VH-VL binders against RNA-binding protein 26 (RBM26). Designs and how they scored, part 24

Target 1, 75 residues: RNA-binding protein 26 (RBM26), of Homo sapiens (Human) (q5t8p6r532to606)
Amino acid sequence: TKLELRKVPPELNNISKLNEHFSRFGTLVNLQVAYNGDPEGALIQFATYEEAKKAISSTEAVLNNRFIKVYWHRE
Key: E = the ipSAE of ESMFold2; O = the ipSAE of OpenDDE; V2 = 0.75 times the mean of E and O plus 0.25 times the DockQ between their complexes.

## First folded at step 16 (VH-VL; framework fv_rosmantuzumab)

Design n01 (from i06 with light chain L98Y; at its last look DockQ between E and O 0.77; V2 from the best seeds 0.55)
Fold by OpenDDE, look of step 16:
Order: sequence, then C-alpha cells, then structure tokens
Structure n01 (fold): chain C 75 residues (1-75), chain A 120 residues (1-120), chain B 111 residues (1-111)
Amino acid sequence: as target 1 above (75 residues)
Amino acid sequence: QVQLVQSGAEVKKPGASVKVSCKASGYTFTDYYIHWVRQAPGQGLEWIGEINPSGGSTKYNQKFKNRVTMTRDTSTSTAYMELSRLRSEDTAVYYCARDHWFEPYGMDVWGQGTTLTVSS
Amino acid sequence: DIQMTQSPSSLSASVGDRVTITCKASQSIDYSGESYMNWYQQKPGKAPKLLIYAASNLQSGVPSRFSGSGSGTDFTLTISPVQAEDFATYYCQQSYNYPWTFGAGTKLELK
C-alpha cells in the first residue's frame, strides 16, 4: 500500500501538492516528504493495495512532471 | 512488430485544415506518449507537440498552439494531428513518434511520415 | 526555448574513420543526475532513428560503434569506426523542457 517518489522538485515536495495529486486514487493514510533524508523523495501510503496499484499504474505525470518516478515501497 | 502507420499525402490550399492520422500496432498504445514532428523540404526537424497516453493532456509548441489540435482514440490505437489555417510554410513531411510514459527518453518508433503540400 | 547548437553542419569522412559531432544546449539539460539529450540518425526519404538516449545510453539494436557522452550543456556523438551505412544526417535533441528542440543537423558524407 506504500509508494515511494523520486526526483520530486523540493519546491513541490510538500504535503499539499502531493495530497492534491494522489488523493484522486484513494484514501491516503500516511504522507511523508523528504523521505529517508532525500529532499526529492516522498512516501505515500494508501488505505488499500488496490488504491496504491491504481496510483502507480496511472500514466498521468505526477505533479505534471514526467521526471518524477513512482516505485513500490519495499519494507 | 511495433510500428506506426500514418495516413497518406495531403494537398491543401492556404487557410484550409488538415488532419493526419497515426495508427499504432504491436505494442500497448496507452503506455506511450505520441509526438508530432515535421520537416520542411531540405530542412531540419521541428517538434510540434505531444499528447499523453490518456489523451487528456497535450503540450504544443507555442509556434503552433493556436492552430494545432492533437487527439487519440484508444479503441483504434490511433493518434491524430489537426493543423488549421494552413500556410505555405506548413509544407513539410509530418511524423508521429512514440515515447514511453514513464521515461521521456526520446522517440524510439516513428511513423513513415505524411507529406503535406500547401499551395495556392 | 532551449537552443541546440550542433556542429559541424557537414562532415566528410572515410570508412574506418573516427568522427565526432557536438551539440551545445543554451542551458543545462540535466535533471536529478540525468541528461535529457538524444541523438537521431536520418537517411534520405526515411524517418529519423533513435541512436542514443539520456546522453550516453545506446538504443536497443544500435551498433556499439555509436556512443554518446557529455552532461550539462555540452554533448558529443562519436562514430568509430565509420561504416558505409553510417553516411546520413544526425540530429541532437533535448527533452528537458518544452518545447522539445533539435539541433540543426550534421550531414556525414563520404570523402
């Protein structure tokens, strides 16, 4: 249910922007910016696997930035 | 085999419109952006714009933003580029090309090109 | 817009030679450790063919005699050794920002 973002511009790596984009795919139960010490990183957790899968499978660029990458978070 | 097949040559008068099609096959159409690039006779390449996999977002070169419209039909795996208010300077070969939605690392598959001639 | 200055505009070489084409961007096209520079080959009457992506990655199916290097604003395409089928026009292209822009091209001719 967790996704990691990479290459998020620091100026856009904030709760408001990420919540606005990813809330469309489901219920966010956790959202952390600058995840794991990476200013371009973020951690997003959805309520369900299906919601997370929907988000990572979306072909819409995150925050309208095609450089931003989305990965499944590894526990 | 992966390929993009474009519609045939067009001859138009100034002020008219043209709509070129680009049919994809051999791959998942919705995994790629479609770009349009043109090349005037004896000249270099010029980027016109792109349409995202869903068709809900487009980016146009400002040079064309008021005259170009890009669309795509998922059911037929076909992309379209319409150019209006044609000018003689629009005479060129028009190409469609794909680039992956996840990594914008260039255009790896191209159509064969569509020749547009604009003359009075 | 980002201008791509490509040089030389034309180049004569023999089979077996080593040739280098350069492309200079008007601003850095690096983002988070990657350079968004691509190289294409085009033969008369044909569509362009992708050779190199992200400055230095060889596109699948492209011979290893082609190589790309550079970062920031300065990039190079190298062909070594040149083969008979390599005589064509080459273009650099940036995908860093919209609009995407191409260099003016380099025509590689047989000496």
Scores: ipSAE 0.510, ipTM 0.892, lowest interface PAE 0.9, mean pLDDT 94
Fold by ESMFold2, look of step 16:
Structure n01 (fold): chain C 75 residues (1-75), chain A 120 residues (1-120), chain B 111 residues (1-111)
Amino acid sequence: as target 1 above (75 residues)
Amino acid sequence: QVQLVQSGAEVKKPGASVKVSCKASGYTFTDYYIHWVRQAPGQGLEWIGEINPSGGSTKYNQKFKNRVTMTRDTSTSTAYMELSRLRSEDTAVYYCARDHWFEPYGMDVWGQGTTLTVSS
Amino acid sequence: DIQMTQSPSSLSASVGDRVTITCKASQSIDYSGESYMNWYQQKPGKAPKLLIYAASNLQSGVPSRFSGSGSGTDFTLTISPVQAEDFATYYCQQSYNYPWTFGAGTKLELK
């Protein structure tokens, strides 16, 4: 259910901006900016696997920035 | 294998509209943005805009704002560009080209071009 | 908009020559250590053909006599050695910001 973002510009790496984009795919239950000490990283958790799958499968540019990458989070 | 085939040449009067088609084959249509680029006679290349065929979202060069509409039909793997209120300056060859969604590494496959002539 | 300035606008060369074409962006087109500069070849009556992507990566099927280099704002396309089939117009293009923009082109002619 957890997705990891990389290459997020620090000025866009905030709760308001990330919620603005990702809430359209489902209910966000966890959102951590600057994840793991990376100012360009974030962790996003959806309520369900299907919502997370919808978000990672989307070819829509995250925050209108085609350079931001979305991966499944591995612990 | 991979191919973009465009509709044929058009001759129009000023004030009319044109709709150009771009049919994709040999790849997963929704994995690639479709861009439209034009080239006036003897001139360079000018980017018009793009469409992401997965959801239909578009971005247009502001030079063409309010005159261009890009659409697609995923069931036929076809992208369309409509340009309205034509002017003589719109005389050009219009190309469609694809660009993989994951990285904006340029346009690796182009259509053959569609010649538009706008003449009074 | 990011302006792409190509130099020269035209040049003459013989088969076997080494040719360089430059492209300068009005601002950096780098993102996280990659440059979003692409190079195309166009022959009369044909669509452009992608040669180089991300400044220095050779597109599949393109001969190794083509190479690209540079970062930030300054980029170079090199053809060495020039072959008869290389006489064409070359365009640089940035895919970093909207609108995507091209250089004005460089026509490579047989001397």
Scores: ipSAE 0.434, ipTM 0.861, lowest interface PAE 2.0, mean pLDDT 93
ESMFold2 (binder alone), look of step 16: mean pLDDT 94; pTM 0.958

Design n02 (from i06 with heavy chain W101Y F102W; at its last read DockQ between E and O 0.82; V2 from the best seeds 0.77)
Fold by ESMFold2, fold request of step 20:
Structure n02 (fold): chain C 75 residues (1-75), chain A 120 residues (1-120), chain B 111 residues (1-111)
Amino acid sequence: as target 1 above (75 residues)
Amino acid sequence: QVQLVQSGAEVKKPGASVKVSCKASGYTFTDYYIHWVRQAPGQGLEWIGEINPSGGSTKYNQKFKNRVTMTRDTSTSTAYMELSRLRSEDTAVYYCARDHYWEPYGMDVWGQGTTLTVSS
Amino acid sequence: DIQMTQSPSSLSASVGDRVTITCKASQSIDYSGESYMNWYQQKPGKAPKLLIYAASNLQSGVPSRFSGSGSGTDFTLTISPVQAEDFATYYCQQSYNLPWTFGAGTKLELK
């Protein structure tokens, strides 16, 4: 469902850049930059659980930055 | 248990190529980057590049970009480094080493090294 | 590229001494409050062995007489007390930016 990004450099934390990376795992239905007031945070929502699972299971560096972390979002 | 075992020593002439193998065992091969590092006789350590075995993506030290190719075979848990257009200054010990994908916390397991001698 | 300046290039010590080795990065190697400095030990004819990662974390199986400290650009490896098996060459290494770079090494010799 929803994935939460942390430690995103502000210059990469925009809709265009995040969509560029995450669209290869599936269809994005929601994308919020600077999530919850954190300029380094983002929220990514895929259309399906399987697409989100594929994205979080990837060992590929997000936007060629090994420091960006991907977690399941907790409601 | 966790091991990286490299192929044996090589002697080459200038202009030739060499391909070094690094066979991993005892861990999930696709969870760790494989880095290649060399050490010329009596010298320090020089990073050559890395490969993420999960998708095969690579990054190379620009110094070697036109001469190095890193590949892997996930079915045999083996990484490879090929260095072409060899010069005498490529004489060194070449190491493979692993680094967990989650955090770049250095290289915790190293191969035994492969000695390359390049001479006429 | 990030240059790593390691000092001293060599030093002599006796078993039981406290020794310190320093490493200075040409720019900060911190990301989100963590320093990406690693330390290795290398004995002749052997591959390097990871001692310390992320500036101050002791690698599994490494004796607690090894410790690391520092942040930003300035880092220190401390061995206290030095043991007979610690005579080796020590390298600092940054894992913050590609290419990964090493210090020139510090050879620790028995006095």
Scores: ipSAE 0.664, ipTM 0.916, lowest interface PAE 1.3, mean pLDDT 94
Fold by OpenDDE, fold request of step 20:
Structure n02 (fold): chain C 75 residues (1-75), chain A 120 residues (1-120), chain B 111 residues (1-111)
Amino acid sequence: as target 1 above (75 residues)
Amino acid sequence: QVQLVQSGAEVKKPGASVKVSCKASGYTFTDYYIHWVRQAPGQGLEWIGEINPSGGSTKYNQKFKNRVTMTRDTSTSTAYMELSRLRSEDTAVYYCARDHYWEPYGMDVWGQGTTLTVSS
Amino acid sequence: DIQMTQSPSSLSASVGDRVTITCKASQSIDYSGESYMNWYQQKPGKAPKLLIYAASNLQSGVPSRFSGSGSGTDFTLTISPVQAEDFATYYCQQSYNLPWTFGAGTKLELK
């Protein structure tokens, strides 16, 4: 249910913007910016696996930025 | 085999409109942006615009913004570019090309081009 | 818009030569440690062919005699050694920001 973002520019790497974008895929239960010491990173957790899968499968550019990448988070 | 096949040559009068098609095959159509690029006779390449994989978003070169419309049909794996209010300066070869949604690493597959001639 | 200044506009070479083409962007096209510069080859009557992406990555199927280098605003395409089939027009292109923009092209001719 967790996705990890990379290459998020500082001006876009905030709770408000990321919440606005990813809430369209499902319910966010956790959102953390500058994740794991990466200022360009973020952690997004959805309520369900299906919601997370929908988000990572989307071909839409995150926040209209094609450089932002979405990965499955590995614990 | 991966390919983009475009519609045939067009001859139009000034003020008319043209709609060029670009049919994709051999790959997952919905994983790629489609770009349109034109080249006037003896000139360089000019980017016209892009349509994202879902077709829900288009970005146009401001030079063409009010005259160009890009669409795509997932069911037929075909992209379209319509250019209106044609002028002689629009005479060129028009190309469609794909760009993977994951990373903007250029256009790796191109159509064969469609020649548009605009003359009175 | 990002302007791409490509040089030279034309170049004569012989088979076996080392050829260098330069492209300068009006602003940096780097993002998170990568440079979004692409190079294409175009032969008369044909569509452009992608040679190099992200400044230095060789596109699949392209001979190793083609190489790209550079970062920020200054980029170079190198062909060494030039082969008979390499005489064509080459274009640089930035994919950093919209609209995508191309250099004016470099025509490589047989000396």
Scores: ipSAE 0.875, ipTM 0.958, lowest interface PAE 0.6, mean pLDDT 97
ESMFold2, look of step 16: ipSAE 0.600; ipTM 0.905
ESMFold2 (binder alone), look of step 16: mean pLDDT 93; pTM 0.956
OpenDDE, look of step 16: ipSAE 0.776; ipTM 0.941
ESMFold2, look of step 18: ipSAE 0.580; ipTM 0.901
ESMFold2 (binder alone), look of step 18: mean pLDDT 93; pTM 0.954
OpenDDE, look of step 18: ipSAE 0.770; ipTM 0.939
ESMFold2, fold request of step 20: ipSAE 0.515, 0.541; ipTM 0.888, 0.897
ESMFold2 (binder alone), fold request of step 20: mean pLDDT 93, 93, 93; pTM 0.956, 0.957, 0.957
OpenDDE, fold request of step 20: ipSAE 0.873, 0.873; ipTM 0.958, 0.958
ESMFold2, last read: ipSAE 0.646, 0.646, 0.621; ipTM 0.912, 0.914, 0.904
ESMFold2 (binder alone), last read: mean pLDDT 93, 93, 93; pTM 0.956, 0.954, 0.956
OpenDDE, last read: ipSAE 0.870, 0.871, 0.872; ipTM 0.958, 0.958, 0.958

Design n03 (from i06 with light chain N97E; at its last look DockQ between E and O 0.89; V2 from the best seeds 0.71)
Fold by ESMFold2, look of step 16:
Structure n03 (fold): chain C 75 residues (1-75), chain A 120 residues (1-120), chain B 111 residues (1-111)
Amino acid sequence: as target 1 above (75 residues)
Amino acid sequence: QVQLVQSGAEVKKPGASVKVSCKASGYTFTDYYIHWVRQAPGQGLEWIGEINPSGGSTKYNQKFKNRVTMTRDTSTSTAYMELSRLRSEDTAVYYCARDHWFEPYGMDVWGQGTTLTVSS
Amino acid sequence: DIQMTQSPSSLSASVGDRVTITCKASQSIDYSGESYMNWYQQKPGKAPKLLIYAASNLQSGVPSRFSGSGSGTDFTLTISPVQAEDFATYYCQQSYELPWTFGAGTKLELK
């Protein structure tokens, strides 16, 4: 249920901005900014797999920035 | 075979509007932005705007913002560009072109072009 | 807007020559280590054809005699050796920010 963002400009990498975009796909249960010490990274966790799948499948530019990438989180 | 097929040539008077179509085939229409680019006779290329067909979101070159509208119909895999309040300076070939949503790595497939002539 | 300055405006070459075309962006078009520079070929009466994307990557079906290089603001397209079918106009284009902008073009002519 966890998605990992990469290439987020640090000035956009904040809870308010990311929540604004990703809450449209479902309920966010965890949102970590500057994930894993990367100021351009973030972790987004949805309540369900289907919500996460909907978010990662979207072709809409995150925060109107086509360079921000969304991946499944791998541990 | 991946194709973008555009509507035919148009001749218009100043002040009129034109709507150009761009029908996609051979690929998943909603995976690619559709861009519109024009080329005046003997001139270079000018970007007009883009549409993301999955949600219909658009961005326009500010030069055209108040005169251009881009739409799409996902059921027919067709993108449209409407240009209003036409002027003689709008005489050009208008291209649609696709660009994969994941990375903006340029436009890999282009339509054949639609010639617009605007004359009194 | 990012201005793309392409040089030369035209050049003459023979089959077998090595040709270089340059393109300078008015600001860096790099994002996270990638350069968003693309090159197109256009023949008269035809739509442009993508040759190179992200500065140096060859588009599928494009011969290896075409190559791209550069980063930041300075980019080159190299054709070596030039073939008869390569006489055309070449455009650079940045896809880093909207509006997307093109160079003015370089016409490669047989002479």
Scores: ipSAE 0.531, ipTM 0.894, lowest interface PAE 1.9, mean pLDDT 93
Fold by OpenDDE, look of step 16:
Structure n03 (fold): chain C 75 residues (1-75), chain A 120 residues (1-120), chain B 111 residues (1-111)
Amino acid sequence: as target 1 above (75 residues)
Amino acid sequence: QVQLVQSGAEVKKPGASVKVSCKASGYTFTDYYIHWVRQAPGQGLEWIGEINPSGGSTKYNQKFKNRVTMTRDTSTSTAYMELSRLRSEDTAVYYCARDHWFEPYGMDVWGQGTTLTVSS
Amino acid sequence: DIQMTQSPSSLSASVGDRVTITCKASQSIDYSGESYMNWYQQKPGKAPKLLIYAASNLQSGVPSRFSGSGSGTDFTLTISPVQAEDFATYYCQQSYELPWTFGAGTKLELK
């Protein structure tokens, strides 16, 4: 249920922007910016696997930035 | 094989509109952006705009923003570019090309081009 | 918009030669360690063909005699050794920022 973002510009790496973009895919139960000490990283957790899968499968550019990458979070 | 096949040559008068089609085959249509690029006779390449894989978002070169409309039909794997209020300067070969949704690494497959002639 | 200054505009060479084409962007086109510069080849009456993407990656099916290098604002396409089928027009293009923009082109002619 967790997705990890990389290469997020710092100016876009905030709760408001990320919540706005990813809330369309489902319920966010956790959202951390600057994840793991990376100012360009973020952690997003959805309520369900299906919601997370929907988000990572989306071909829509995150925050209209095609350089932002979305990965499954490895615990 | 992977290919983009465009509609045939067009001859229009100034002020008219043209709609060019680009049919994709041999690959997953919804995994790629479609770009449109034109080339005036003896000139270089000019980017017109893009439409994202879902068709829900378009980005146009400001030079054309008020005259160009890009659409795509997933059911037929076809992209369209409409250019209105045509001018003689719009005379050119128009190309469609694909670009993978995941990374903007350029346009790796191109249509054969559609020649547009605008003259009074 | 990012301007792409390509040079030379034309170039004469013989088969077997080493040729270099340069492209300069008006601003850096690097993002997170990658340079979003692409190179195309175009022959008369044909659509452009992608040769190099992300500055230095050879597109599938493209001969190894083609190579790209550079970062930031300065980029280079090298053909070595030039073959008979390589005489064409070459374009650089940035995919860093919209609108995408092309260099003016370099016509490689047989000497």
Scores: ipSAE 0.757, ipTM 0.937, lowest interface PAE 0.7, mean pLDDT 96
ESMFold2 (binder alone), look of step 16: mean pLDDT 93; pTM 0.955

Design n04 (from i06 with heavy chain N52H; at its last look DockQ between E and O 0.69; V2 from the best seeds 0.54)
Fold by ESMFold2, look of step 16:
Structure n04 (fold): chain C 75 residues (1-75), chain A 120 residues (1-120), chain B 111 residues (1-111)
Amino acid sequence: as target 1 above (75 residues)
Amino acid sequence: QVQLVQSGAEVKKPGASVKVSCKASGYTFTDYYIHWVRQAPGQGLEWIGEIHPSGGSTKYNQKFKNRVTMTRDTSTSTAYMELSRLRSEDTAVYYCARDHWFEPYGMDVWGQGTTLTVSS
Amino acid sequence: DIQMTQSPSSLSASVGDRVTITCKASQSIDYSGESYMNWYQQKPGKAPKLLIYAASNLQSGVPSRFSGSGSGTDFTLTISPVQAEDFATYYCQQSYNLPWTFGAGTKLELK
């Protein structure tokens, strides 16, 4: 249900920007910017696995930035 | 085998339009942007624009924005570029090329090119 | 737009030589430790062929006599040793920002 973002430019790494992109895939229940002390990192949690799967499977550039990466969060 | 196969050569008058096709095979069409690049005789390479693999959204070089339209048909794995209000300066070879959605590491497969001649 | 200044515009070499082609970007093309510089080879009447991506990575099927290096704004393609089939035009290209832009090309000619 949780996705981890990497390589987010610090100026785009804020709740408003990330919510704008990811809310299209489902209901966000958690959003942490600068995740784990990384100013380029973020954590995004959807209400369901299927919503998270749709988000990570999307080929659409996050915030129109092809360098931002989306991974499954596992820990 | 991964291929991009383009439509044949075109001869046009100034003011006309041209539509070039680019048929993809051997890979998942929606995983790769399709870019269009042209090369005038004896000149270098010029990027025209791109079309997003699954959503179909486009970005154009501003030089062409009002004259170029890029589309794709996912059911036939075919990309199209239409250039309107042709001028003699549009005489060039037009290439389609693919670029994987995950990283912009350049264009790893190119079509054979389509020669456009614009002449009175 | 990012301008790509490629030099030299042409170069004569013999089979067996070491050849160096340079490309300078008008601004840094680095993002998070990677340089978005790509190199292509083009022979007359043929489409360009990707040789090097992300500054230094060989594209699949490209011989190891081709190598790329550099970061930031300054990049180099090296061919060593030059083979008969390497006489062609070479282009650098940045994939960091749209519009994607190319160098003007370097024609490698048999001496």
Scores: ipSAE 0.550, ipTM 0.892, lowest interface PAE 1.7, mean pLDDT 93
Fold by OpenDDE, look of step 16:
Structure n04 (fold): chain C 75 residues (1-75), chain A 120 residues (1-120), chain B 111 residues (1-111)
Amino acid sequence: as target 1 above (75 residues)
Amino acid sequence: QVQLVQSGAEVKKPGASVKVSCKASGYTFTDYYIHWVRQAPGQGLEWIGEIHPSGGSTKYNQKFKNRVTMTRDTSTSTAYMELSRLRSEDTAVYYCARDHWFEPYGMDVWGQGTTLTVSS
Amino acid sequence: DIQMTQSPSSLSASVGDRVTITCKASQSIDYSGESYMNWYQQKPGKAPKLLIYAASNLQSGVPSRFSGSGSGTDFTLTISPVQAEDFATYYCQQSYNLPWTFGAGTKLELK
């Protein structure tokens, strides 16, 4: 249910912007910016696996930035 | 083996339309963008647009925005490019090529090309 | 649109020579530590072949005599030593922003 973002511009790596983009895929139960000390990183947790899968499978660029990468978070 | 196989040569008159196909094999079709690039005789390469097979989202070069339509059939792993209101300057070899959608660096696999001749 | 200025348009070389082709982007094509520059080789009647991606990464299966370098706006493709099969046309291409754009090409001919 957790996704990691990489290469997020710091100016866009905030709760408001990320919530706006990812909330449409499902319920966000956790959102951390600058995840793991990476200013371009973020951790997003959805309520369900299906919601997270919808988000990572979306072809729409995150925050209209095709360089932003989305990965499954490794527990 | 990974490959893209395009449809055969086309001869059209000005004002007509053409639809070129690009069949993918050897990989997961929905994991890569399909790009279309053309090359006029003796000229360089020109990017036309891209389509993501998963969902069918498209981005076009504004030069072609009102004349080009890109589609795909996921059941047959085939991409299509239709160009309408053809002009003599549309005479070129048209290529399809794939690109990673997670890491859009470059086009690593190309079709063999489709020759389009537009003449009255 | 990002303009790609490639030079020279053509050059002659002998087998064994060192050849350098340059490409200049109208704006920086760097993002998060990577340069979105690609190089292709094209032979007559054939589709382009990817040689280098992200400015300096050698595509799988491409001989090590090909190398790419540069960042920001200035990039180079180097072939050393040139082999008989390397005589072809080379193109640079930016994948930083849409529309993707190519250099005008460099034709490498046998001297």
Scores: ipSAE 0.437, ipTM 0.877, lowest interface PAE 1.0, mean pLDDT 94
ESMFold2 (binder alone), look of step 16: mean pLDDT 92; pTM 0.950

Design n05 (from i06 with heavy chain P104Y; at its last look DockQ between E and O 0.17; V2 from the best seeds 0.00; counts 0 for: pae E 6.6 > 2, placed apart)
Fold by ESMFold2, look of step 16:
Structure n05 (fold): chain C 75 residues (1-75), chain A 120 residues (1-120), chain B 111 residues (1-111)
Amino acid sequence: as target 1 above (75 residues)
Amino acid sequence: QVQLVQSGAEVKKPGASVKVSCKASGYTFTDYYIHWVRQAPGQGLEWIGEINPSGGSTKYNQKFKNRVTMTRDTSTSTAYMELSRLRSEDTAVYYCARDHWFEYYGMDVWGQGTTLTVSS
Amino acid sequence: DIQMTQSPSSLSASVGDRVTITCKASQSIDYSGESYMNWYQQKPGKAPKLLIYAASNLQSGVPSRFSGSGSGTDFTLTISPVQAEDFATYYCQQSYNLPWTFGAGTKLELK
């Protein structure tokens, strides 16, 4: 249920901005900025797989920034 | 090691469709976007589109919109490109290529290419 | 779409020469202090091979005789000294905006 963001501009990589975009797809249960020591990375966790699937399948640009990419987080 | 292996050459008639496969190995398939690029005989390179294997999201060059579909199967680490309503101008070598690890830094691994010949 | 104008179209050189290939983008391809210009080498019958990414970074396994420079709209690839295996076609490519676009290529030929 976890999504990983890459190429988030550091000035936009904050909890309020990311929550603003991703809460549209479901309930966020975890949100980590600067994930894995990457100032451009983030981790987004939804309550359910279906919510995460809606978010990663969306063609809507994250934070109106086409450079930001979304991946399934693998553990 | 890291490689992309494509399906074999195709010969098609105008109006037909073709589906080219691109099997990834030696890395985590869902961590990298896959791009498709073609090259007509004696010509330069033309970007067709991309797919994010992690979610299946795609973006296509407008030139090919409504004729191209990109898909993937994560269980086999395979990307696909289907081109429909083929024309003689679609005769080219079609490459799949992996996005660079740092993204937007070009394509660091390429398939061997699949030759498509479209003739009447 | 961003147009990539590459020059020259072809160029003759001898082993040991210094060769410079130029690429101009129709608009800036810089983002966040980086230039999204990439260079490829292609030999007949083979897929392109990435040489340089982000204008000036050598791809792993590429010899240091290859170098890239430039920013904004104007970029160069330099080969010095040219070796026998470097006779090939070279393409510049922007990865700043979709669709990604390539220059028309520069064929480096033996004199």
Scores: ipSAE 0.022, ipTM 0.753, lowest interface PAE 6.6, mean pLDDT 89
Fold by OpenDDE, look of step 16:
Structure n05 (fold): chain C 75 residues (1-75), chain A 120 residues (1-120), chain B 111 residues (1-111)
Amino acid sequence: as target 1 above (75 residues)
Amino acid sequence: QVQLVQSGAEVKKPGASVKVSCKASGYTFTDYYIHWVRQAPGQGLEWIGEINPSGGSTKYNQKFKNRVTMTRDTSTSTAYMELSRLRSEDTAVYYCARDHWFEYYGMDVWGQGTTLTVSS
Amino acid sequence: DIQMTQSPSSLSASVGDRVTITCKASQSIDYSGESYMNWYQQKPGKAPKLLIYAASNLQSGVPSRFSGSGSGTDFTLTISPVQAEDFATYYCQQSYNLPWTFGAGTKLELK
């Protein structure tokens, strides 16, 4: 249920922007910016696996930035 | 095999419109951006615009924004570029190309090109 | 728009030579440690062919005699040793920002 973002511009790496973008895929139960010490990183957790899968499967650019990458978070 | 196959040559008069098709095969059509690039005779390459994998977003070169429309049909794996109010300067070979955006945004597969001639 | 200044516009070489083509962007095309520069080869009557992506990565199926280097605003395509089939026109292209823009091209001719 967790996705990890990379290459998020610091100016866009905030709760408001990320919540606005990813909330359309499902319910966010956790959102962390600058995740794991990476100022361009973020952690997003959805309520369900299906919601997270929907988000990572989307071909639309995150925050209109094609450089932002989305990965499954490894625990 | 991965390929893009474009529609045939077009001859148009100034003021007319043209719609070029680009059929994809050998890969998942909905995973890739489609770009359109043209090349006037003896000239270099000029980027026209892009359409995202879902077809819900297009970005056009400002030079063409008021005259170009890009679409894609998932059911037929075909992309389209329509250019209106044609001018003699629009005479060129038009290419569609796939964007491997999963990596670093290069156009790794190209159509064979469609020749457009605009003349009175 | 980002301007791409490519040089030379043309050059002559012999088979076996080492040739270098340069491309300069009007602004940096680096993002998060990567350079968004691509190189293409085009032969008469054919569509362009991707050679290098992200400044220095060789596209699958492209011979190792092709190489790309550079970052920021200055980039280079090198062919060494030149083979008979390499005589063509080469273009640089930035994919950092829209609109994507190309260099004017470099025609590599047989001496």
Scores: ipSAE 0.668, ipTM 0.917, lowest interface PAE 0.8, mean pLDDT 95
ESMFold2 (binder alone), look of step 16: mean pLDDT 93; pTM 0.953

